VH-VL binders against o27280. Designs and how they scored, part 1

Every score and structure here is a prediction.

Target 1, 266 residues: o27280
Amino acid sequence: MDSMNVPEVLEIKRIVEESESVKTFIFSWDFRREVRPGQFVMVWDFRDEKPMSVSLIDPVRSEIGISIRRVGEFTDRVHGLSEGDLLGIRGPYGRGFELMGRDILLVGGGIGMAPLAALADEATARGMRVDALVAARTADELLFLDRLEAAGVNISTCTDDGSCGFKGFAHERLLTLEENHDMAAVCGPEPMMFQVMRILDERDVPAQLSLERYMKCAVGICGQCCLDDTGFRVCAEGPVFWSQELSRVREFGRYRRDPAGRRVPW
Unless a header shows other numbers, all headers, positions and changes below count from the first letter of the chain; Kabat numbers aren't used for antibody chains.
ipSAE, averaged over its two directions, is called F for ESMFold2-Fast, E for ESMFold2 and O for OpenDDE. V2 adds 0.75 times the mean of E and O to 0.25 times the DockQ between the complexes of E and O.
Where letters were taken out, [cut] stands.

## First folded at step 1 (VH-VL; framework fv_bamlanivimab)

Design a1 (at its last look DockQ between E and O 0.81; V2 from the best seeds 0.00; counts 0 for: pae O 10.6 > 2)
Fold by OpenDDE, look of step 1:
Parts: C-alpha cells; sequence; structure tokens
Structure a1 (fold): chain C 266 residues (1-266), chain A 122 residues (1-122), chain B 107 residues (1-107)
C-alpha cells in the first residue's frame, strides 16, 4: 500500500485503438488500491517515465485503462508495444474529480477526454445525468464517443473544421447550450478550459478543471509542476482544481513552464 | 467458480411487494455488478436494473422506475431486488446475473442465478 | 429504447447442420452485443460477448460476428445439446434489451 511510489511491473492486457494517435492500454488492477477519475499514474517503459491520466476504471473486470496520445519519443515507444508486453506503473497520484449533484456537464478536448471518460462511467453508474461536450480539431480526433454513449451519456460534439457536430470551439458550443448543471468537469487544452471556465462561472455552475503540466516526481517534491503565485503543485494539490482555486493562478490560460522551467505561452 | 443462488419461489397478491435475494459466492462480491432480468411465461428476457456494489448505487429501466429497488449487502455478498405494487403482469421468473463490465463492449452476463418464480394472483 | 430483432424466430435443423441466427439493432450498437443460450427451465447461458468473443468453456463451433446494427451467431455443426432458444442482447444503451429469441428445434 505504501509502496505506491515503486513502479509495479504490469502486463498490458489489451490495447484499444481509440484513434489514429490515441491508444488505451488496459491493465489488471487490485482495487484495494483506490483510484479515482482525474488521478494520474506514472508510466515507466524502463527508459523514461511520464504521467498519464487514468481513462478507465472498471472494478467489475478489475482493470484500469490508460489512454496515451502519440506525441513524442516516449509515447512512440509505448505505442509500439503489444498485448502481453510490460510497463511499470506507479500511483495513482493527485487529486481526482469530486462528483456532486444530479446533473453533470463534462467538457473535454482531445486527449483531455481521457479522465472525463472515467468520470462519466462513475457518474452514470451512480445514476447521475451526464452531458458531455466533446471537442476536437477534426472528427477523427473525437475520443470515446461510442463508450460514452454506451454509458448513457448525452453527447454533443464540436470540431474546429465542422467535420462533426458544431463547427467551432468548445466554449462557443457551450454558449449555445442553455441548460445549467449541478457541476461541471473540464479537461483539454488550457485555452479551451480557460474560456469554458469563464462561461461556467458566469452561469454559477461549480466547475472542476484538470490541468496538465510538466511533472517529474509526481509526489510534490521537485516543484517542476508548481503554479505561479499560489505554490500549487499540480501533482499534489491537483491535477483537478476547482475554478475558485484556478482563479488565483495567474498563469492559468496564459502560459506554462517547460521542462527547463521557462515560461512558454499557450 | 462463481455461483449465484437466489431465494425460493414466491406467491403474492396484487398490490403487495416481493423481495428476491441473490447470494454470490466463489468470487469477490465487491468486484461484481449484479443485474436483474425477468422472463414472463413463454416470453423473452427483460432487463430491470443493475447495481454496482462498490459504488453503492443502482440503475433501473424506466419501466420499473418507482417500483423496483435493487440493493446489495457486501457483508453477506447478497443482492436484493424488491418490486412493489405487484400486478398480474409481474408474474415471471426473476434472474440475477453478474455483469462483467460496462465498457468497450464487455458488459455481459456471464453467470446467472437459478431464477426465482414469482406468481402474482388474487 | 433499442429494439433487437432476431431472425428467424424459429428454425428446424438436424445434427451436423450449419445454423445461422441474425440479430438486428434498431440503431448502431457498435460491438456491445452478446449471445445467450437458454434451455427450458434453465437460466440463460452466455456464449458470445463483445459481438465476437467466445466465452470461456463454450465450444468453438459457436461464433459471433458483426458490428453496428447487424450481427450473426453461427453454429458450424449443430450438436444434440444445441437445441435451445438463443437470444441476442445489446449493452449499448439503457435499458439493456434482448432479441425476441430464436428457437432451434429438431427437424
Amino acid sequence: as target 1 above (266 residues)
Amino acid sequence: QVQLVQSGAEVKKPGSSVKVSCKASGGTFSSYAISWVRQAPGQGLEWMGRIIPIFGTANYAQKFQGRVTITADKSTSTAYMELSSLRSEDTAVYYCARDRGYSYGLDYFDYWGQGTAVTVSS
Amino acid sequence: DIQMTQSPSSLSASVGDRVTITCRASQSISSYLSWYQQKPGKAPKLLIYAASSLQSGVPSRFSGSGSGTDFTLTITSLQPEDFATYYCQQSYSTPRTFGQGTKVEIK
């Protein structure tokens, strides 16, 4: 139990092709170790280690899923793996989403839908009404649509190019939706989340947002994922934050820090 | 091996309620999802609802909303289905079944109870 | 609700025959489809899940195929113990729904 900081070598049970660039790797999981939607794990391919969101939590099958987008050298290697291959997994880490109310709105963009998909499963299992706004650049990049619909989620899509659903960005689509929800969960590109948060605040909808930052230790020690002016560590106090918390974070929606600690604008 | 053992046959009057139990063994109950499915005489199968004990909540078919309550006792590894305001149309064999998941097409019933016959007659 | 329609409702076959049962969903259900066998007085038995995955312990003469709206259960060589009623079931949406059943009888 206290050994969660030591990577456990796990066999890839299954690989789900979510899109051209996204795969979900499924592992056996002992649910005596609790995992919540919004939490992340550190994935170790015995060369490098990267934080990845948990996208599937299935206590019935005793499995978790980790969705990984192919974006660099590490993920290229991981995407080359097959069922039966091994990975090191340590965690889970971070603060996950809290479910409250009866009606929940999920707003996700791209790979940001990963933790939201897990949240959707739990929410629907708990009898909540779930609406999801799924955004992507193109139709081919929309994730988890069949899975979400199967779970009973009411889905609205938007794409930058209009290839599926509303043509435009998530916050633009959100403006066209009139219903209010008891709470919202948001994850995706930070500029998207920033705009979505503003709208939700204006509507007095409590919102939780999952941030993505460069993480090294995942245990709140190295400080690489510290947010300016607050000292919030995304790996410890996050990655899920309430909108009220993020309102105090100057860098939110504006810039992030790269592995060297330099400010990089969004 | 997983086994689901249901309570015995019931004969009820219209307007009354019936509570059927389903005791699970041979596995970890907390890792189960239990669905209830009924079958009227000579008819097909009808899904009523499901409970995921680890979450402690249940989902129901709209048809039975307000009349059916599905619960689970983790200490005894037993699921319950209570149906109230019974009608003659509720006469059926009621089955509990274990779900094997709810994602990626893996939501299926791999183990079934032996069934409980419920007869509603005046 | 998603309606599941099986075809045929009943069929007569002989031992050794190839038997094909179809199931059509009123809308796409991706691969969220299972097949069950039920004998009189008994609970249903799972044969196929996820449209084409064979349940452990089920004979290899059983197979499932299809995706979207059209699915097929195939018994390559019918055995005496295979005479029963077969049901398809979708798990794409709530409520879960079953086909009306296909009774496989002895010719």
Scores: ipSAE 0.006, ipTM 0.509, lowest interface PAE 10.6, mean pLDDT 91
Fold by ESMFold2, look of step 1:
Structure a1 (fold): chain C 266 residues (1-266), chain A 122 residues (1-122), chain B 107 residues (1-107)
Amino acid sequence: as target 1 above (266 residues)
Amino acid sequence: QVQLVQSGAEVKKPGSSVKVSCKASGGTFSSYAISWVRQAPGQGLEWMGRIIPIFGTANYAQKFQGRVTITADKSTSTAYMELSSLRSEDTAVYYCARDRGYSYGLDYFDYWGQGTAVTVSS
Amino acid sequence: DIQMTQSPSSLSASVGDRVTITCRASQSISSYLSWYQQKPGKAPKLLIYAASSLQSGVPSRFSGSGSGTDFTLTITSLQPEDFATYYCQQSYSTPRTFGQGTKVEIK
């Protein structure tokens, strides 16, 4: 009579509207099951199950939060839920971020700021100095700014349209920032992460990057999320990888796979 | 029911230090956040810093950086605040309080210790 | 540091009165504000958090409102046990700061 990894049905305790398209769903969580920033959970709406990054890890309040961008049928249904409604949660899964040193740089694009917000909360709680570069297409899509400021994070912003902060891409803004960090954590659109990784490598800044590849696999991550050339499984050896690990991956930043497994350009 | 019980009143000389204890009960201490807040006679409340025992390292208000040390002992469920280089304006009641979080600006104090009066006089 | 300014510094009121206390932040703090009640010789007690959320066990005659820079605490029917000093506190940035207090006195 083996224990199985069964979704736990949890009540939505709070909903935070982060932007027009992003909501954070907060649940009570028993931290005897540890959760690390950068890990993911499987979210079940009693019809479908999808992997989602953990954006809030609060052992003091015994809470976790899951930030979900409205991008399709599943996420549309979840966005229609209210506090008190139920979702199934199983996990956590995957390798999370590892904190090192005293000064950390976070570089996040769009919803990629979600796992980095969780990391920022822990880093500041441990007394680290945290700088964050928060990127989006427009000002109204910049995520977690109030939360990061309240945690004591030093924020730089950039937007594609220049509506807030630096006008341009995250890697362009990064070129103008100080080169004094002990480590970096990066999450966002894969082309952005590739460019950011190259700059950090040139500066000899140890970097960890969170891949969004797990969203391309079928529900039930059973080793089907392998990266070309390395055999790394995103659900087991990732989603967080060191930049050195990713330097050997031909597909990183260059192409993706559709649901049928075909290579398509980014 | 969460309960915070502090050590007794102290009288100190200028230039010395004081260490106030705050023993917690009624929950999982490792997951507590404990803030220290002081109140000079007839004055308002002033936040000094906090510790979250599961993470260890404390955070301090800049005003107290270098003079205050906040620690926790998980085995006794006790937090400590030590203030050094005391001067007469440090005469105050010192409270420990359970801090309810550190994300989304949810730092509010739902349980308070009874307070520890510290008098700094020659 | 974010300065929190309360008005009035003191007021006199009778049992049954409606009492309003205001708190103004030196910059926007969103809804990251709490209210505390303190009686002489006692520790503060939490009344309201997140600007408008009533703490468990606090009578419903207490309410909070506001966002940004301007916040209010309202007591709709003052009771004998409500004569105390009231403090607001912001949790938007470090260090966390309190208003100077508002003393509510019987008269």
Scores: ipSAE 0.156, ipTM 0.665, lowest interface PAE 6.1, mean pLDDT 86
ESMFold2 (binder alone), look of step 1: mean pLDDT 89; pTM 0.926

## First folded at step 2 (VH-VL; framework fv_bamlanivimab)

Design b1 (at its last look DockQ between E and O 0.01; V2 from the best seeds 0.00; counts 0 for: pae E 17.8 > 2, placed apart)
Fold by ESMFold2, look of step 2:
Structure b1 (fold): chain C 266 residues (1-266), chain A 122 residues (1-122), chain B 107 residues (1-107)
Amino acid sequence: as target 1 above (266 residues)
Amino acid sequence: QVQLVQSGAEVKKPGSSVKVSCKASGGTFSSYAISWVRQAPGQGLEWMGRIIPIFGTANYAQKFQGRVTITADKSTSTAYMELSSLRSEDTAVYYCARDEGYSYGEDYFDYWGQGTAVTVSS
Amino acid sequence: DIQMTQSPSSLSASVGDRVTITCRASQSISSYLSWYQQKPGKAPKLLIYAASSLQSGVPSRFSGSGSGTDFTLTITSLQPEDFATYYCQQSYSTPRTFGQGTKVEIK
């Protein structure tokens, strides 16, 4: 309802190739528009607009980084851009992660590591001990490992194909890890997040999970990002939810909604 | 144990500026934010802005934008607040306070300086 | 800006009394609220953070509760050292804002 709801056209300052399918686009950013780990932005390529994870929040250099996985026509076009090209950025929107205690567990799958990388930077700067379980289909899709290591994060990896670390799903690896955390932050494929949430709830570990739904307005007006059973809007009441909030949501982990609002299996 | 020691009281004329220092001892100066909060006589507390020394970036309440400058010197573990174009309404006690949150987290002011009285009068 | 409104602005109580102070935010601030105690001529002292978490070294007779827009500071068995002014503060958004204060006086 202010300048945050109108895209600002920004120049791509630098592009980091995180994997074959993921690039981080870095922009100069005026931090009078504050950004919290777990908040999102809407990226406009002058044809379409999509929500994207903020993975780098650097007030010192006045930069943000937005990590984008190539998965469709919009992201294909954005991946074809070069340094110096323009994108529209609207936001930030949504509720970010809350840090508590001294020991935090991060569980990220694929591009879900993007907001967790930003959170890891904040947590380590606050002096917290940070463990990260980084999951992907293959070793080549594990994101931000060098950055997390440089920040002092203790990393465990898992890959579906076993090419790096534990062979299997993130929740299977989690069952074999020590249970000594004050909180957890989780982001990734929703089926993964559901299984991880169940384990953390059984262990009485407070958990926050970041969800994505189809979004159009990003401010809660259009209703496209609503969760079944509760009426929570991912763009307004989320995208970060406590596990207790999500336990009331029968949709979570079982299906998603297309732009027409129709239930679609994961 | 963390301690914040501020510079002494000042008397200023309208239109001038004041620069208050806040020296930290104990703990880690660069790991937490330093905020500035003022209190006019007989009134409540007003947040002015903050700096996070590790990032070097200061943020200000809109009311003070353009008049306040907050800086930090990591080598001396000292934060500074400079308020320009002083008016009589700026008469207050100015506190520095440490908060555990950066701009992105909780601002719980767990340690406070002793306060610096600034009087702006003819 | 998020306005924080405390109630009452002043109260009188005796040693041993139970005292309750409320703070209302003009919009939801989740649990991003702290409580401070201030004695005349002294800097504020943090009592409660995150709405209900007791700061280290603060006596257990102090407690905080609430979420969203309505918050409460409770002092059980008031002691002579507790006669002071109390402030709530939100840290949900910038600028950070304080309530106007509640003065607790000896009856």
Scores: ipSAE 0.000, ipTM 0.386, lowest interface PAE 17.8, mean pLDDT 82
Fold by OpenDDE, look of step 2:
Structure b1 (fold): chain C 266 residues (1-266), chain A 122 residues (1-122), chain B 107 residues (1-107)
Amino acid sequence: as target 1 above (266 residues)
Amino acid sequence: QVQLVQSGAEVKKPGSSVKVSCKASGGTFSSYAISWVRQAPGQGLEWMGRIIPIFGTANYAQKFQGRVTITADKSTSTAYMELSSLRSEDTAVYYCARDEGYSYGEDYFDYWGQGTAVTVSS
Amino acid sequence: DIQMTQSPSSLSASVGDRVTITCRASQSISSYLSWYQQKPGKAPKLLIYAASSLQSGVPSRFSGSGSGTDFTLTITSLQPEDFATYYCQQSYSTPRTFGQGTKVEIK
């Protein structure tokens, strides 16, 4: 039996309330098992299982963090947990982000900032200059601002309602920023990522984007997260893709498959 | 096409144990869960428990806790249900079923075994 | 445990009839509801999952609706092969529970 496929029962070490709807759950982690920003784990509450991005990687404290937004029944149950409670964690899975260059741009929307926060930590630790465009619908939904600031990240915020920073969408804010970077990492609502990718491509900025799809096995065998036309499995070939790869994915930014396999527009 | 093939009918004495097997074919065994459901003669359906083979752990209905053990062998794509301390009330047809949608927060059973009749009589 | 109550327990209908079966949960189960058909001596067959999603290979005359506590299975035009017992099943909480069944008999 592959040890990666067996969930390890871990105690919630502490819980950080990031916002009204987002909590970060901290676990002790054996770093003999490598984990990279952009990779995900399968979280098991002994009833159901969901893929979640790793938002904190701390080798010094031997801890990882998983940020979870309250959006449905599973996450409602998880948000009801307390420190000391147990969860099953298996993984990590998938392809994480690759860092290159000296200057990196992070563009995140909502909970999409979770993997990017982890990436920011690594990038800053490596001495890279990190600019982060943090987007949300409202100011109270902006995530990890204090954490990013403490890490030395240059933050630009935008909100749909203008309650904080630029009033508008992430791609609109990006258009107002003229500086180019050596690479970009993007994660958030797919329509946002689609628009951001187009801008970055026009600017010849190499970009990596993290996709979200329904996953079942997380090990690339069930096909639940298979992308149309390409055969890319988000859990195996992703969730982080280069923009060149996503350019071949017709459904990207346009539609997704629901649990029944039906096409649903974004 | 996915198929679940169960072991043959059993006749058992009260107090004994029965172990029923369910072999899966035509699919990815490790990607799904297997539930056990029984049906007493002329009665409805009763869920007993579920195993997710990739995890190797099972959940049970409280009614059967302590008496039922569900296991899975990934190498043979076979799930097992063992029920101990058998009673006359355990006389039923036992079904294995493939769980779909467990990762989405729900279970529905899209494929079923043919059923195994277990008769408990003195 | 969540109790599932079907109505009616049995009904008589003719070929071509519209048949409606209801299922009520003792508490809200959102859309975590499936419908099964069972014929004598056979295993149940999945018809509907997630309250309204039609299982592949199931005729379009079958449909499911509802959310929360009240659900409905509808057969628009009953066919000879549709005479069977139908069960609803909730997957909102453990243990998974079934309705008592509705037997659809020929009139």
Scores: ipSAE 0.021, ipTM 0.603, lowest interface PAE 4.5, mean pLDDT 92
ESMFold2 (binder alone), look of step 2: mean pLDDT 90; pTM 0.930

Design b2 (at its last look DockQ between E and O 0.08; V2 from the best seeds 0.00; counts 0 for: pae O 4.7 > 2, placed apart)
Fold by ESMFold2, look of step 2:
Structure b2 (fold): chain C 266 residues (1-266), chain A 122 residues (1-122), chain B 107 residues (1-107)
Amino acid sequence: as target 1 above (266 residues)
Amino acid sequence: QVQLVQSGAEVKKPGSSVKVSCKASGGTFSSYAISWVRQAPGQGLEWMGRIIPIFGTANYAQKFQGRVTITADKSTSTAYMELSSLRSEDTAVYYCARDRGYSWGYDYFDYWGQGTAVTVSS
Amino acid sequence: DIQMTQSPSSLSASVGDRVTITCRASQSISSYLSWYQQKPGKAPKLLIYAASSLQSGVPSRFSGSGSGTDFTLTITSLQPEDFATYYCQQSYSTPRTFGQGTKVEIK
């Protein structure tokens, strides 16, 4: 317990280029520290520390993978690292996804597919049918397609420009697909997740959605990851929430908060 | 309208390999599945595997792991199936087939090639 | 692998007859089932997808029903061109698997 807030310094074992802007960093991992799909880790580059979702959980090879999209100064520095370089890892933290039934729907937008790829591996290993709606702006930005296909996941793709699969938004395609799922897991841009959640709620499909909020402590004491109205802490009570929990949160899908706590529209 | 045209019949010796082509026209080649299904004389249909070119990898039935390779060339809209270490029980008609994406997944085969007969005989 | 079992293995029928063919899956496959028709020397032809949805260009005398483990293909008024072998196929999980076939012969 007394060492859980000290990052363990780990060597980057492998780097997988998932796209022009997304890399997966793979580390050796002692699975006495259990990791669940949907949980996050704090990644420390010896200057700054940011939360990142786990995308690969491989106890057979004793490996964990963390997928990171290049979006700013911290992620630019991490993307500049090579195999053999070091990163600090704290965690895992947060509530992961729960699996139920035998037919699961995954809806992922962009980097949001990362935690869902880990969930897909677990679901298929348990003998579930997995249907995944994988969304991006263009075909080159669709993530984990080869991995999902190899695992036997039934993929539908959705691109804004129509370069792969359905042309349009994920919620638009979802309205046209068969309704045959016991549960859903959703992760991606919050406006997309809001639209998808509304459809799934109307269909009475239990849904779990993974949120992103600003984090500092990751253990629930600083309050920086709190949601409006409920006091839920994304780092402690989330990042994965059931749709019924989120239906009571006014800010969900409407706005986000910057690091200073100021409301910023989506 | 999607059309699938396969390469011609082949006679092969045991232990050799065969590579069958399937040229597609119509639709967006890179974003739909091409599956391979075979039928031995007097027998039913057996799914071997598939490729969706944009995914960059193929999915194989366990029975064929290590002996089958399915590839695609987007520039020519052509899929290939290569089966190695041929045995007499590999004598069959080999079909390529496409899924239109009527539902989740890609394996409702609405377009089929004409078939390629492969005979394995010494 | 999910095993698909068809009944009967063959049947004889006359033009105008109503014909039913059943397909049983070794586990529930929801509605992820298709039906194909195959004539000698020809590639299979898709008739029904998603258990009950009629493929474009297929005559309305063909219909499919069922979900879970038990599925039925029905031909309501058999025509001379319908004498063929019929296959069911599951698309619920990998590998995709076919039934052993049902041969419909002219009496």
Scores: ipSAE 0.073, ipTM 0.629, lowest interface PAE 4.3, mean pLDDT 86
Fold by OpenDDE, look of step 2:
Structure b2 (fold): chain C 266 residues (1-266), chain A 122 residues (1-122), chain B 107 residues (1-107)
Amino acid sequence: as target 1 above (266 residues)
Amino acid sequence: QVQLVQSGAEVKKPGSSVKVSCKASGGTFSSYAISWVRQAPGQGLEWMGRIIPIFGTANYAQKFQGRVTITADKSTSTAYMELSSLRSEDTAVYYCARDRGYSWGYDYFDYWGQGTAVTVSS
Amino acid sequence: DIQMTQSPSSLSASVGDRVTITCRASQSISSYLSWYQQKPGKAPKLLIYAASSLQSGVPSRFSGSGSGTDFTLTITSLQPEDFATYYCQQSYSTPRTFGQGTKVEIK
């Protein structure tokens, strides 16, 4: 078996078109290497490497899925690939979600639903009741709805333009859903997560949130993904954080560091 | 731990009204719905209606529409069920229950009051 | 209204027995099904929600299964405290409705 930090060249078994901008790439996986929802892998296209969340964990088929949104040069190249093509995968890395209780609330926005979809599968397999608030800008950007429904997840949709479900933002929809859960898992645009976290805190619902930051090494060495004032490394201490941890992170919901280390607002 | 405490037993004449209270403690009253369920002697359970205190909205089974009124006081964390035009058939134990899952289109009742016996007799 | 039909209406069993109670809905209710236990003179107690989710504090000998129209409550090894009446309840549509109950008696 290769070193954990050396990319394993894997063949793309299948490609699922989730939306116009999102594809899920499916690979054979040796589950002797444990992977948890919320963890990420580094995807290498032999030119560049990017962190991607695992969106599918299927021990029955011995497969994992990685959902990738087309947003730049790297993802453009990856989206140009076909079944049978090769990618380098190393990992998994990072802290994944912890499941607790009997019912869980998932709040996801856009591609943020990727790790949450994997979490939903695990939760339902464990016999948990899963409620999911799925948000996107428009109806055609809502991800994994059929998959979630098939898994027995109760879905509430939210779109900015009202083309599907509640018209508005995820936190606005959440305000109309008054029932509390044993825990919540949140992933999406950071401003969304910030607002959602505030509501959940007010409701005394334990919450875990998955952050996205510029990440280079994935092993806690380079410091590119360090969060201001805390020293938290998203790749090592995260990407999943408890709300209590994020309450200590000044930049959360406000700004991030770009590849040059500059502050850029959300 | 969540507790629901109901008012005491009632004896009423036909045609009169009864109002039963249900005080909640140990939880967030506004975050859940309250349902009312009754059980006639030796019979099964019958759902009457539900209120969502934070919204103040109540829904009723058609069988009781026009006769039942469910209200809630958030300041005291108390729900009320008033049933008018009482009949002998209304003799039953009335339960309040915390109703979970209402925001997601399904309900289950995880905590129950101790029940209030209402007897309607001439 | 959705009618819930339990089977059997009553059964006799001994301590240690495996007990199975079925509940059938007049139409599909997906997984919107709960199970309750009620003892004489007491309020119902939630056992299972969402067809198969075990309520906190409920012994693991209780389990629920099924979806659509057919559901099952199983007690793997009946204990003395399990002699009671059991009810299924659908929450798919209004009004919420219960099964007629299944009385589990000591043999």
Scores: ipSAE 0.028, ipTM 0.588, lowest interface PAE 4.7, mean pLDDT 92
ESMFold2 (binder alone), look of step 2: mean pLDDT 90; pTM 0.931

